Miniprotein binders against q9bqp7. Designs and how they scored, part 119

Target 1, 240 residues: q9bqp7
Amino acid sequence: VPQNWFPIFNPERSDKPNASDPSVPLKIPLQRNVIPSVTRVLQQTMTKQQVFLLERWKQRMILELGEDGFKEYTSNVFLQGKRFHEALESILSPQETLKERDENLLKSGYIESVQHILKDVSGVRALESAVQHETLNYIGLLDCVAEYQGKLCVIDWKTSEKPKPFIQSTFDNPLQVVAYMGAMNHDTNYSFQVQCGLIVVAYKDGSPAHPHFMDAELCSQYWTKWLLRLEEYTEKKKNQ

## First folded at step 13 (miniprotein)

Design Bf28
Fold by ESMFold2-Fast, scan of step 13:
Structure Bf28 (fold): chain B 240 residues (1-240), chain A 86 residues (1-86)
Amino acid sequence: as target 1 above (240 residues)
Amino acid sequence: SPKEELLKLIEELLESVEWLLKEAEELYKMGDPFYALWLARMALDFAEDAARLAEETGNPELIRRAKELIERAKELIEEIERALKK
């Protein structure tokens, strides 16, 4: 158990809609800050095994594609992911201007892949929105907060060209989701409580996306692991 | 030497695969078969990489260890897949 343990859920918050809650999804911009981001904490506290496996994967890809081929491949993965997130924000946003502007972004195998998941998504509360844990002092930018099959979730959208997720973005995915959840639950810019997570892996060929649902108990277990990573990060910073 | 570097690479792969399998097993027991399955499939991929490199050395013990990890990964994948089946 971490020395300075803190709960993921805020007992002062309800998961039920408040009549005074805004009907438009929140989109709080991420401000430049000295406070560490979730992704930085996770990157700086990777195990030696995780670091080794990522480097070995990179070496194998370079052997297969060449230096330039690997650079092109990673650029394309990044670009496709960005476009996928932009398309989802457009689809889930009530704003007419965004839907009109991004019409062409709605045509991809990845969007076809997630259609059956989107049918179960409603009550969007936040899109591409910054979160900050005011007590534990970390920040993040989450993809989406919405109801999935009636349960309010932090939703993380992922792209994959094969049934296996891209290795660079696979490690610590559940920790990333619960870190955002804990931050949002303790961020004064938000009034609601999130207790569930959802990682959606969309496939380039349009094959049905895989929904990885995380209930409250599972999120609590991953939260403990996240707190250990945050503690490790803080300790490492003190020794620099 | 190039041969010593290759042996070090194989040892680190074998250690990392064992770590992935242990992580997958713990997460499966914790109640996350989906993430566990993804890590187990990753373990299989790297175990196959280790086997390929071990064959290059002609070292029977490294080949045996890599093949054992491949079988352990396949068994874990099959177990988790069966559990995910309704």
Scores: ipSAE 0.829, ipTM 0.939, lowest interface PAE 0.6, mean pLDDT 86
Fold by OpenDDE base, second read of step 14:
Structure Bf28 (fold): chain B 240 residues (1-240), chain A 86 residues (1-86)
Amino acid sequence: as target 1 above (240 residues)
Amino acid sequence: SPKEELLKLIEELLESVEWLLKEAEELYKMGDPFYALWLARMALDFAEDAARLAEETGNPELIRRAKELIERAKELIEEIERALKK
């Protein structure tokens, strides 16, 4: 049990979006502060097994591609991910519909992959928006808050190259999502609460994306795991 | 030697596959079939890579182990996918 237990859900907030919520998605800028990001906490608290797996994957890839080839591969994967997120933000943002969408951004296999998911996405509340948990002292940048099949979710978009999944993005994704949920639910910049998470894995080849829905119960379970990771991080930083 | 390094890599990959499968099974039992499925698919990918690399070495034992893990991963994937369709 975490020593510093804090609820993921805020009892003071309504589960129902207030009808007065602005039609425009929130985009709160991330402030560079001494406060650790969710990503940093997760990276610094990886288990020995996770580190080992990542190192082995890296070694395998270097063996196959060479060192320079692996660097290029990593750079390309990162760039593709970035472009995909930019394209999604453009698609989901009502205001950007007026800007000349870079047609090239929309012609990706990843965008094709998520089309069926996007049909079930509505009521976008936030896009690329910063969240801060004031009590637990962490920050994050969430991809999207929207309704998926009528349920308000924190949505995290991931890219995967078939047949070789990028291992870095997979292990702690549920923790990342619930960390964003918990922060948002207690961030004063947000008037609403989320109870569900959604991880969407988009594929480069345009094959249908895989939605991983997390209900309130599963989110609560991962929240406990997140709190333990946060405590571990805090302890490591006190000893440095 | 490059060959020894490759053999070591294969063994480590196989160990990683075994770990991933164990984690996937545990998560499946805990009621997270989606994440379990993800890990199982990852395990399959690593096992297939291990098999390919093992074939390059010509080591029959490593090939055998890799193939066994491929089958285990496939079975787990199929089990989880069946459960999700219900």
Scores: ipSAE 0.371, ipTM 0.716, lowest interface PAE 1.8, mean pLDDT 87

Design Bf29
Fold by OpenDDE base, second read of step 14:
Structure Bf29 (fold): chain B 240 residues (1-240), chain A 86 residues (1-86)
Amino acid sequence: as target 1 above (240 residues)
Amino acid sequence: SPKEELLKLIEELLESVEWLLKEAEELYKMGDPLYALWLARMALDFAEDAARLAEETGNPELIRRAKELIERAKELIEEIERALKK
């Protein structure tokens, strides 16, 4: 049980956003400060098993591609992920529909992969927006807050390259999502709360993306795990 | 030797696959099918990698083990996916 328990949901906020559908999604800039990011907390609190798996994957990739090849591969994966997020932001943002969409950004297998998910996405409330949990003292940059099949979700978009999976993003994704949910639900910059999460795994080959829906109950379970990771991080930092 | 290093890596990958499958099965039993499914898919990906690497070595035992783990991972994925559709 976490020593510093805090609820994921804010009882002072209504489940239904009181405000009319904001015509424009929120995009709060991430401020660089001494507050740890969700990503940093998760990376610094990986289990020995997770670290082992990542190291083995890295060794395998270096053996297959060479050191320079592996660096190039990792750079390309990062770039593809970034471009995918930029393309999604452009698709989901009403204002960017007016800018000449770089057609090249939209012509990706990843974008093709998520098309069926995008059909079920509506009511976009935030895109690439910073969240801060003031009490628990962490920050994050969430990809999207929108309705998925009529349920308001924090949506996290992931890219998967087959046949060479990038392990780093998969194990802690549920924790990342609930961390963003909990932060948003208690961030004064937001007037609404989210009760659901959605992880979407897009594939490079354009095969249908996999949606992983997280209901309020599952989110609450992962929230407890997140709190434990945050406590572990805090303890490690006190000892440094 | 590079060959010995490759063999060792394959064995370690196979051990990792076995661990991932076990964790996935446990999580599935505990009522976390989504996380279980994720781990099972990772296990499959690693097992397929191990199989490819094993074929490069020509070691029949490593190839066999990798293929067996691929099938186990697929079976678990199918089981979890069926449960999630109900």
Scores: ipSAE 0.362, ipTM 0.717, lowest interface PAE 1.7, mean pLDDT 87
Fold by ESMFold2-Fast, scan of step 13:
Structure Bf29 (fold): chain B 240 residues (1-240), chain A 86 residues (1-86)
Amino acid sequence: as target 1 above (240 residues)
Amino acid sequence: SPKEELLKLIEELLESVEWLLKEAEELYKMGDPLYALWLARMALDFAEDAARLAEETGNPELIRRAKELIERAKELIEEIERALKK
């Protein structure tokens, strides 16, 4: 149990739409400061086994592709992920100017992969938006907040070249989602409550994306694990 | 030496695979079969890596341990896949 327990859900908030909600999805810019990001906290508190497995994966890739080949591969994966997120933001935005790019962006295998998921997504409330937990003092940039099959979710879009989760984005991904959720639920820039998470793994070959839905109970359990990681990060920082 | 470095690599890989399988099983029991399945599949991949390296050493005990982890990973994957189809 973490010593500094704090609830993931805000009892003063509702997940129901209200009249004060903006007609356009929120996009709060991320302002970098001394406050740690979710990704930094998770990276700095990886277990020795997680660190070893990521290093071993890198060694195997370098052995296969060479140093330059590995750099090109990782750069391409990053670029493809960036383009995928850009395409999804365009598709999900109600703004017509952003949707003008849809025809060109819909031609990628990743976008084809998520089509069946997207038809169940509606009521978009936030896209590429910054969150800050004002009490626990961490920040993040979430991909999307929208209803999936009628449930308001923090949605995280992942890409994978093979029909398996990409190793670099697999570790601690549920913790990342619930960290964003807890931050948003306590961020004064937002007025609603999110209780569910969704991790969507899209495939380069266009094979159907796998949706990983996390209900409120599961999110609550991962939240406890996130709080332990945050506590570990804070203690390590005190000793530096 | 290169041989000592290889043996150390195999030992660390075997330990990390055991950790990964334990994590997968705990997450499955916690109520997250899909994420557990992803970690179990990752464990299989690295267990196969350990088996390849162990074969290079000709060490029967390392080969046995690696193959045992491969079987444990396959069993866990099969169990979780059955649960997901329910």
Scores: ipSAE 0.837, ipTM 0.942, lowest interface PAE 0.6, mean pLDDT 87

Design Bf3
Fold by OpenDDE base, second read of step 14:
Structure Bf3 (fold): chain B 240 residues (1-240), chain A 86 residues (1-86)
Amino acid sequence: as target 1 above (240 residues)
Amino acid sequence: SPKEELLKLIEELLESVEWLLKQAEELYKMGDPWYALWLARMALDFAEDAARLAEETGNPELIRRAKELIERAKELIEEIERALKK
């Protein structure tokens, strides 16, 4: 049980976003501060087993591609991920309908992959927006808050290159989502509450993306795990 | 030797697959089939890689072990996918 327990859901906020669908999604900039990001907390609190698996994966990839090839691969994966997120932001943002959508960004297998998911996405409340949990002292940049099949979700978009999945994106994704949910639900910049999470894995080959829906119960379970990781990080930082 | 390093890598991959499958099974039992499925798919990918590398070494035992783990991963994936369709 976490020593510093805090609820994921805010009882003072209504489950239904009040009145007017904001015509424009929120985009709160991430401020550089001493507060750790969700990503940093997760990276610094990986288990020995997770670290070992990542190292093994790296060694395998280096063996297959060489050192330079692996660097190139890693850079390419990162670039593709960024372009995918930029394309999604452009698609989901009402204002960017006016900017010349770089047609090249939209012609990706990843965008093709998520088309069926995008059909079920509506009521976009936030895009690439910073969240801060003031009490628990962590920050994050969430990809999207929107309704998926009528349920308001924190949506996290992931890219996967088959047949060699990037292992880093697997283990802690649910924790990242609930960390963003908990922060948003207690961030004063947001007037609404989220009770569900959605992880969408897009594929490079354009095959249908996989939606991983997280209901309120599952989110609560992962929230407990997140709190433990945050405590571990805090303890580690005190000992440095 | 490069060969010894490759053999060690294969063994480590096989151990990783076994660990991933165990985690997937546990998560499936805990009622998180989606995350279990993700881990099981990862286990399959690692097992297939291990099999390919094992074939390059010509080590029949490593090939056998990798193939067995591939089948276990596939079975688990199928089980979880069936449960999700219900």
Scores: ipSAE 0.404, ipTM 0.729, lowest interface PAE 1.6, mean pLDDT 87
Fold by ESMFold2-Fast, scan of step 13:
Structure Bf3 (fold): chain B 240 residues (1-240), chain A 86 residues (1-86)
Amino acid sequence: as target 1 above (240 residues)
Amino acid sequence: SPKEELLKLIEELLESVEWLLKQAEELYKMGDPWYALWLARMALDFAEDAARLAEETGNPELIRRAKELIERAKELIEEIERALKK
């Protein structure tokens, strides 16, 4: 897949504010259909090494926690992640109804972890919003589009129970971000250009979150890798 | 046999750690020291897992290979950490 035929950035778009831009962050609903999601493409194109490492990690966790303990752990991680995303959407949204959410969601260690990052976030343009790459035929649900330290970014919020990132929250995160970016830049529901990415890893114990900033050059490099994964997915689907 | 399954597990771990280190090196050279550091730390964790399992077998070659990967992972981590402090 030639990167120059499928660019990540849209030459007809600007990151400059437009008078026609909505005053409220966009929230396009995700419609489930036969078009693959970013997460599905990435899951179906894991290398044999990624698959093996994930299985070995699971086996080690099961040895430590037991079968039922591992199931409970995994369920809890999912629930905490969901609550963290709900809290962030509430915090970043100007809407009254969202800010009326359960206040206990706003007091988690993960929210404490991310406070210093949130101080540098402004100009929110999209929250929990669906993107579709109209030419490459994939979809995604991105967490947030906002300015971080003055740069318009696709922001992806991640949770970790320890200061170390874990396998479940580590593999292919940069590819996920640039896939959303490329889709948004070519989705007619949006009018602006995003050129930067930000992965924020928040910690359960409230330790300061890590901001992994990706500039335009780095995003372009990862876009090339994402296109290869998308091509692999398409080939694999034809052979199943 | 349990011994043959253990040997297979160790071989798969060694191969996967080698792959992780190559990925980390490529990403570091590409210009992403942070993601490279995360993968290098993951490689160290699994290299140490391989070393523990290799010691159980008493196989000198597997022990040597695992320890070599631990050292490579530590060297890469140190290199990336030094670059990030600049």
Scores: ipSAE 0.806, ipTM 0.934, lowest interface PAE 0.7, mean pLDDT 86

Design Bf30
Fold by ESMFold2-Fast, scan of step 13:
Structure Bf30 (fold): chain B 240 residues (1-240), chain A 86 residues (1-86)
Amino acid sequence: as target 1 above (240 residues)
Amino acid sequence: SPKEELLKLIEELLESVEWLLKEAEELYKMGDPWFALWLARMALDFAEDAARLAEETGNPELIRRAKELIERAKELIEEIERALKK
């Protein structure tokens, strides 16, 4: 149990849209500062087992691909992920027209993979937007906030190549989502409340993406685990 | 020295797989079968890696431990998959 518990949900907020809501999705820029990001907290609090498994995976990949091949592979994964996120932001933004979209990105295997999920996504409220937890003092950049099957969700888009899974962010995906959720719910730049999460794993070959839906109860369970990681980070910062 | 480094690598791998299976079981019990399945499949992959390395050493105890983890991972995967089909 964390020593200093704080709620994930804000009782003063609702998930219902109101007339004062912007007609375009929010896109608050991430400002560089000394406040730790969600990704930094998670990276600095990995268990020795997580660190070891990541290094073993890397060693196996280097043995298979060579050092140059591994660098090319990781660069391609990063680039494809970035382009996938850019394509999704374009698709989900009501202010963008088809002429402003990269046609190659729209026809990628990853975009084909998520088509069935996108049909259930509506009411986009934020895209590539910064969040800050004002009380717990951490920041993040979330991918998307939108309704999935009628539920307002923090949505995190992931890419995967089935023959060569990219492990580096897998262990902590649910914690990342709930950390963004808790921050947004207590960030004065936002007026609404999010209670659900969605992790979407898209496949390069276009096979149907997997939607990992997290209801309010599951998000609350992961929130407790995130608070423990944040507490560990804070203690390590004092001792290092 | 290379043999001692290999033995140390196998020990750390076995320990990490045991941890990963425990994490998967706890997440499954917590109510997240999908993420638990993802971690259980990862555990199987690393358990198979440990078994291959253990066989190279010819150490019967390491081979036994690695095969036990493979069996445990397969059992957990099957359990979660059955639950998801209902």
Scores: ipSAE 0.799, ipTM 0.928, lowest interface PAE 0.7, mean pLDDT 86
Fold by OpenDDE base, second read of step 14:
Structure Bf30 (fold): chain B 240 residues (1-240), chain A 86 residues (1-86)
Amino acid sequence: as target 1 above (240 residues)
Amino acid sequence: SPKEELLKLIEELLESVEWLLKEAEELYKMGDPWFALWLARMALDFAEDAARLAEETGNPELIRRAKELIERAKELIEEIERALKK
């Protein structure tokens, strides 16, 4: 049990988004401060097993591609991910705010992959927006808050290259999502509450993306795990 | 030797697959079939890689082990997918 328990859900906020659909999604900028990001907390608190698996994967990839090839591969994966997120932000943003859509950004297998998911996405409340948990003292940049099949979710978009999945994003994805949920639910910049999470894995080849829905119960379970990771991080920093 | 390094890598991959499958099974039991499925698919991918590398070495034991893990991963994937369709 976490020593510093804090609820994921805010009882002071209504579950129903106030009927005023904000015409424009929130985009709160991430402020550079001493507060750790969700990503940093997760990276610094990886288990020995997770680190070992990642190292093994790296060694395998280096063996197959060479050192330079692996660097190129890693850079390419990162670039593709970035472009995918930019394209999604463009798609999910109101048309009036869209600068000239780079049509080239929309012509990706990843975008094709998520088309069926996007049909079920509505009521976009936030895009690429910073969240801060003031009490637990962490920050994050969430991809999207929207309704998925009528349920308000924190949506996290992931890219996967078949047949060689990038392991780094897999193990802690649920924790990242609930960390963003908990922060948003207690961030004064937001007037609404999120009770569900959605991880969408898009594929490079355009095959249908996989939605991983997280209900309130599952989110609560992962929230406990997140709190433990945050405590571990805090303890490590006190000893540094 | 490059061959010895490859053999070591294969063994490590196989161990990683076993760990991933165990984690997937645990998560499945805990009621997170989606994440379990993700891990099981990852396990399959690594097992297939291990099998391919093992074939390059010509080591029959490593090939056998990799193939066994491939089948275990497939079985788990199928089980979880069946549960998700219900």
Scores: ipSAE 0.400, ipTM 0.726, lowest interface PAE 1.8, mean pLDDT 87

Design Bf31
Fold by ESMFold2-Fast, scan of step 13:
Order: structure tokens, then C-alpha cells, then sequence
Structure Bf31 (fold): chain B 240 residues (1-240), chain A 86 residues (1-86)
């Protein structure tokens, strides 16, 4: 249990739509300062095993592809992920109906992979939007907040090549989702409460994406793990 | 020496795979079978890596331990997959 506990959910908030809520999804810009990001906290508090396994994976890839080949591979994975996120933001944003969309972004195997998931997504509240936990002092940029099968979720879009996930994006992914959730639930820029998470793993070959749904109880358990990582980060900063 | 560095690498890899398997089991018990499955698959990949390196050394104990971890990872993956099909 963390020594300095704080709740993930805000008892003053509801997941129900409010008439005063904007009809257009929120996109709060990320205003970076000295406050650490979720990804920074997680990166700085990796276990020795996580660090070793990432190092070993990199060495294996370099042995297979060469140093230049590994750099190209990593750049391509990053670019494909970025394009996938851009395509999803375009698809889910009503503002994009007034713009000419890049059809090439919308025809990837990853987009084909998520079609059946997108049919169950509605009521989009936020896209590529910044969150800040003012009390716990961390920030983040979440992908999407929308209803999935009638439940309001923080949704995180991931790309993967079967049969193996990209190792750097797999570690601590549920902690990342709940960290965004807790921040949003206590961020004055937002008025609603999110209690569920969804990690969607899309496949390059277009095979059906996997929806990894996390209910409120599971999110609460991951939140405790996130608080421990945040506590560890804070202690490390005091000693540096 | 290069051989001592290889043995150290194998030992650290075996320890890290054991850690991954424990993490996957705890996540499964906690009620997250899908994330547990991803971590268990990662454990299998690195267990197979450890087995390849152990075979290069010809060390029977390292080979045995790596194969045991491969078996444990496969069993956990099959258990979780069966639970998810229900």
C-alpha cells in the first residue's frame, strides 16, 4: 500500500452527460513545465528486470538488423504508431468532417484492425488531450475518452506486430491508463468522471484488434501500483 | 572474459524471466488475464532466448533451467487462453 494514498475517483463527479458539456471533444494542449509526465515517472522507476529486458531486446534486434537497421525499424514503428493515432483522431473528431482527410492515413492495416472496435465507440469527450493532477503533481497526454459499449473509458491505442508486442509499449501500460484517468478525474478542465480503461491493440496485418477492458475495480488496483511508482519517483528526486 | 560475460548474461536473463512469470501470475490472480497473457508471452520469448544462449555454453544446469522456464511459460499461457475462451 502506498504511504501517501489519494483516491482515483472523484466523488463529486458523474459519468453521465451534462447539458453544459461541450458537443465537440476537448483537446486541451499540453503545457509542459517542471511537473513530470506519466511516461517520465514510469521510465524513471522501471525495475532492474524491466531495464535489463529492454536492453536485451535492443541487443537482439541490433544483432539481427544491424545498428542502422535497428534505428530504421524503431523509426518505422514510431511513425506507424503516430500515423495510427492521427487517423483515429481524424475518424473520431466531428470537426474533421469539414476538412479533406488524408485517405492514405485511413487505409492502413491497423485501421482495418480496429473497425469492429470503433463500431462500439461513441460519445467522444476528449481526443489527444492534456491532463494534470494538481494535487499529485503530474501531467499526461491521453489518446481518447469515449464510451465503449456504453461505459465511459480512457482509451489507449496501441500497434503491434503479431505474434509479439513491441516491448517498450507493453510494460506498465495499464498504469499509464489509470494515471491519466486519475489526473482527468481531478483536473478542473474536465467535468466528468471516468472509471474504466480500454487498451486497444491493433495489428499491422489487419486481423481483428484486441480490446483490453479494465473495469473500475481493476483500475483501482492498478491505481495503487501507480501511486507506488509516483512515490518512488518523488523519493528519487529528493535524493538527486 | 567473454565466456564469463555470457554466463552472467544467461543468469540475469533466467532471473528476469522468473520475475516476468511471477508478475504474469500475480496479474492473472488480480483479475487481468489479457495483460497477464501479454507478459507471459514476453516471458516465453525471453525464456527461448535464454535456452539458445544456454545451449551455446553446453552447461547442463543452465539448459535445464531455461527449458523449465519455457515449460512454465507455455503452461501459464495455455491456462490463461483457456480461461479467456470461456
Amino acid sequence: as target 1 above (240 residues)
Amino acid sequence: SPKEELLKLIEELLESVEWLLKEAEELYKMGDPWYALWIARMALDFAEDAARLAEETGNPELIRRAKELIERAKELIEEIERALKK
Scores: ipSAE 0.826, ipTM 0.940, lowest interface PAE 0.6, mean pLDDT 87
Fold by OpenDDE base, second read of step 14:
Structure Bf31 (fold): chain B 240 residues (1-240), chain A 86 residues (1-86)
Amino acid sequence: as target 1 above (240 residues)
Amino acid sequence: SPKEELLKLIEELLESVEWLLKEAEELYKMGDPWYALWIARMALDFAEDAARLAEETGNPELIRRAKELIERAKELIEEIERALKK
């Protein structure tokens, strides 16, 4: 049980976003501060087993691709991920309908992969927006807050290259999502509450993306795990 | 020796596979079959790596253990996949 328990949901906020669908999604900039990011907390609190597995994966990839090949691979994966997120932001943002969509960004297998998911996405409330949990002292940059099949979700978009998925991207993803949910639900910059999470895994080959829906109960379970990771990080930082 | 280092690596890998399988089983029981499935697939991949490395050493015990973990991972994957199709 976490020593510093804090609820994921804010009882003072209504489950339904009040009145007017904001015509424009929120995009709060991430401020550089001493507050750790969700990603940093998760990375610094990986278990020895997780670190070992990642190192083994890296070694295997280096053996297969060579050192330079692995660097190139890593750079390419990162670039593809960025382009995918940029393309999604452009698709989901009402304002960018006016900017010449770089047609090249839209012609990716990843974008093709998520098309069926995008049909079920509506009511976009935030895109690439910073969240801060003032009490628990962490920050994050969430990809999207929108309704998925009529349920308001924090949506996290992931890219996967078959057949060897990047191990780092999926292991702590549920924790990342609930961390963003908890922060948003208690961030004064947001007037609404999110109770669900959605992880969407897009595939490079354009095969249908896989949606991983997280209901309120599952989110609550992962929230407890997140709090433990945050405590571990805090303790580690005090000892440094 | 390089051989001793390899043996140690294989043992550590096998232990990690066992840990992953346990975590996958727990997550499956907690009602997150998709995440459990992902971890189980990871466990399978690493178990197969362990098996290949074990074969290079010629150590029959490590080979046996790796193969057993491969089968356990496959069984868990199949179980979860069946549950997701329902």
Scores: ipSAE 0.543, ipTM 0.803, lowest interface PAE 1.1, mean pLDDT 89

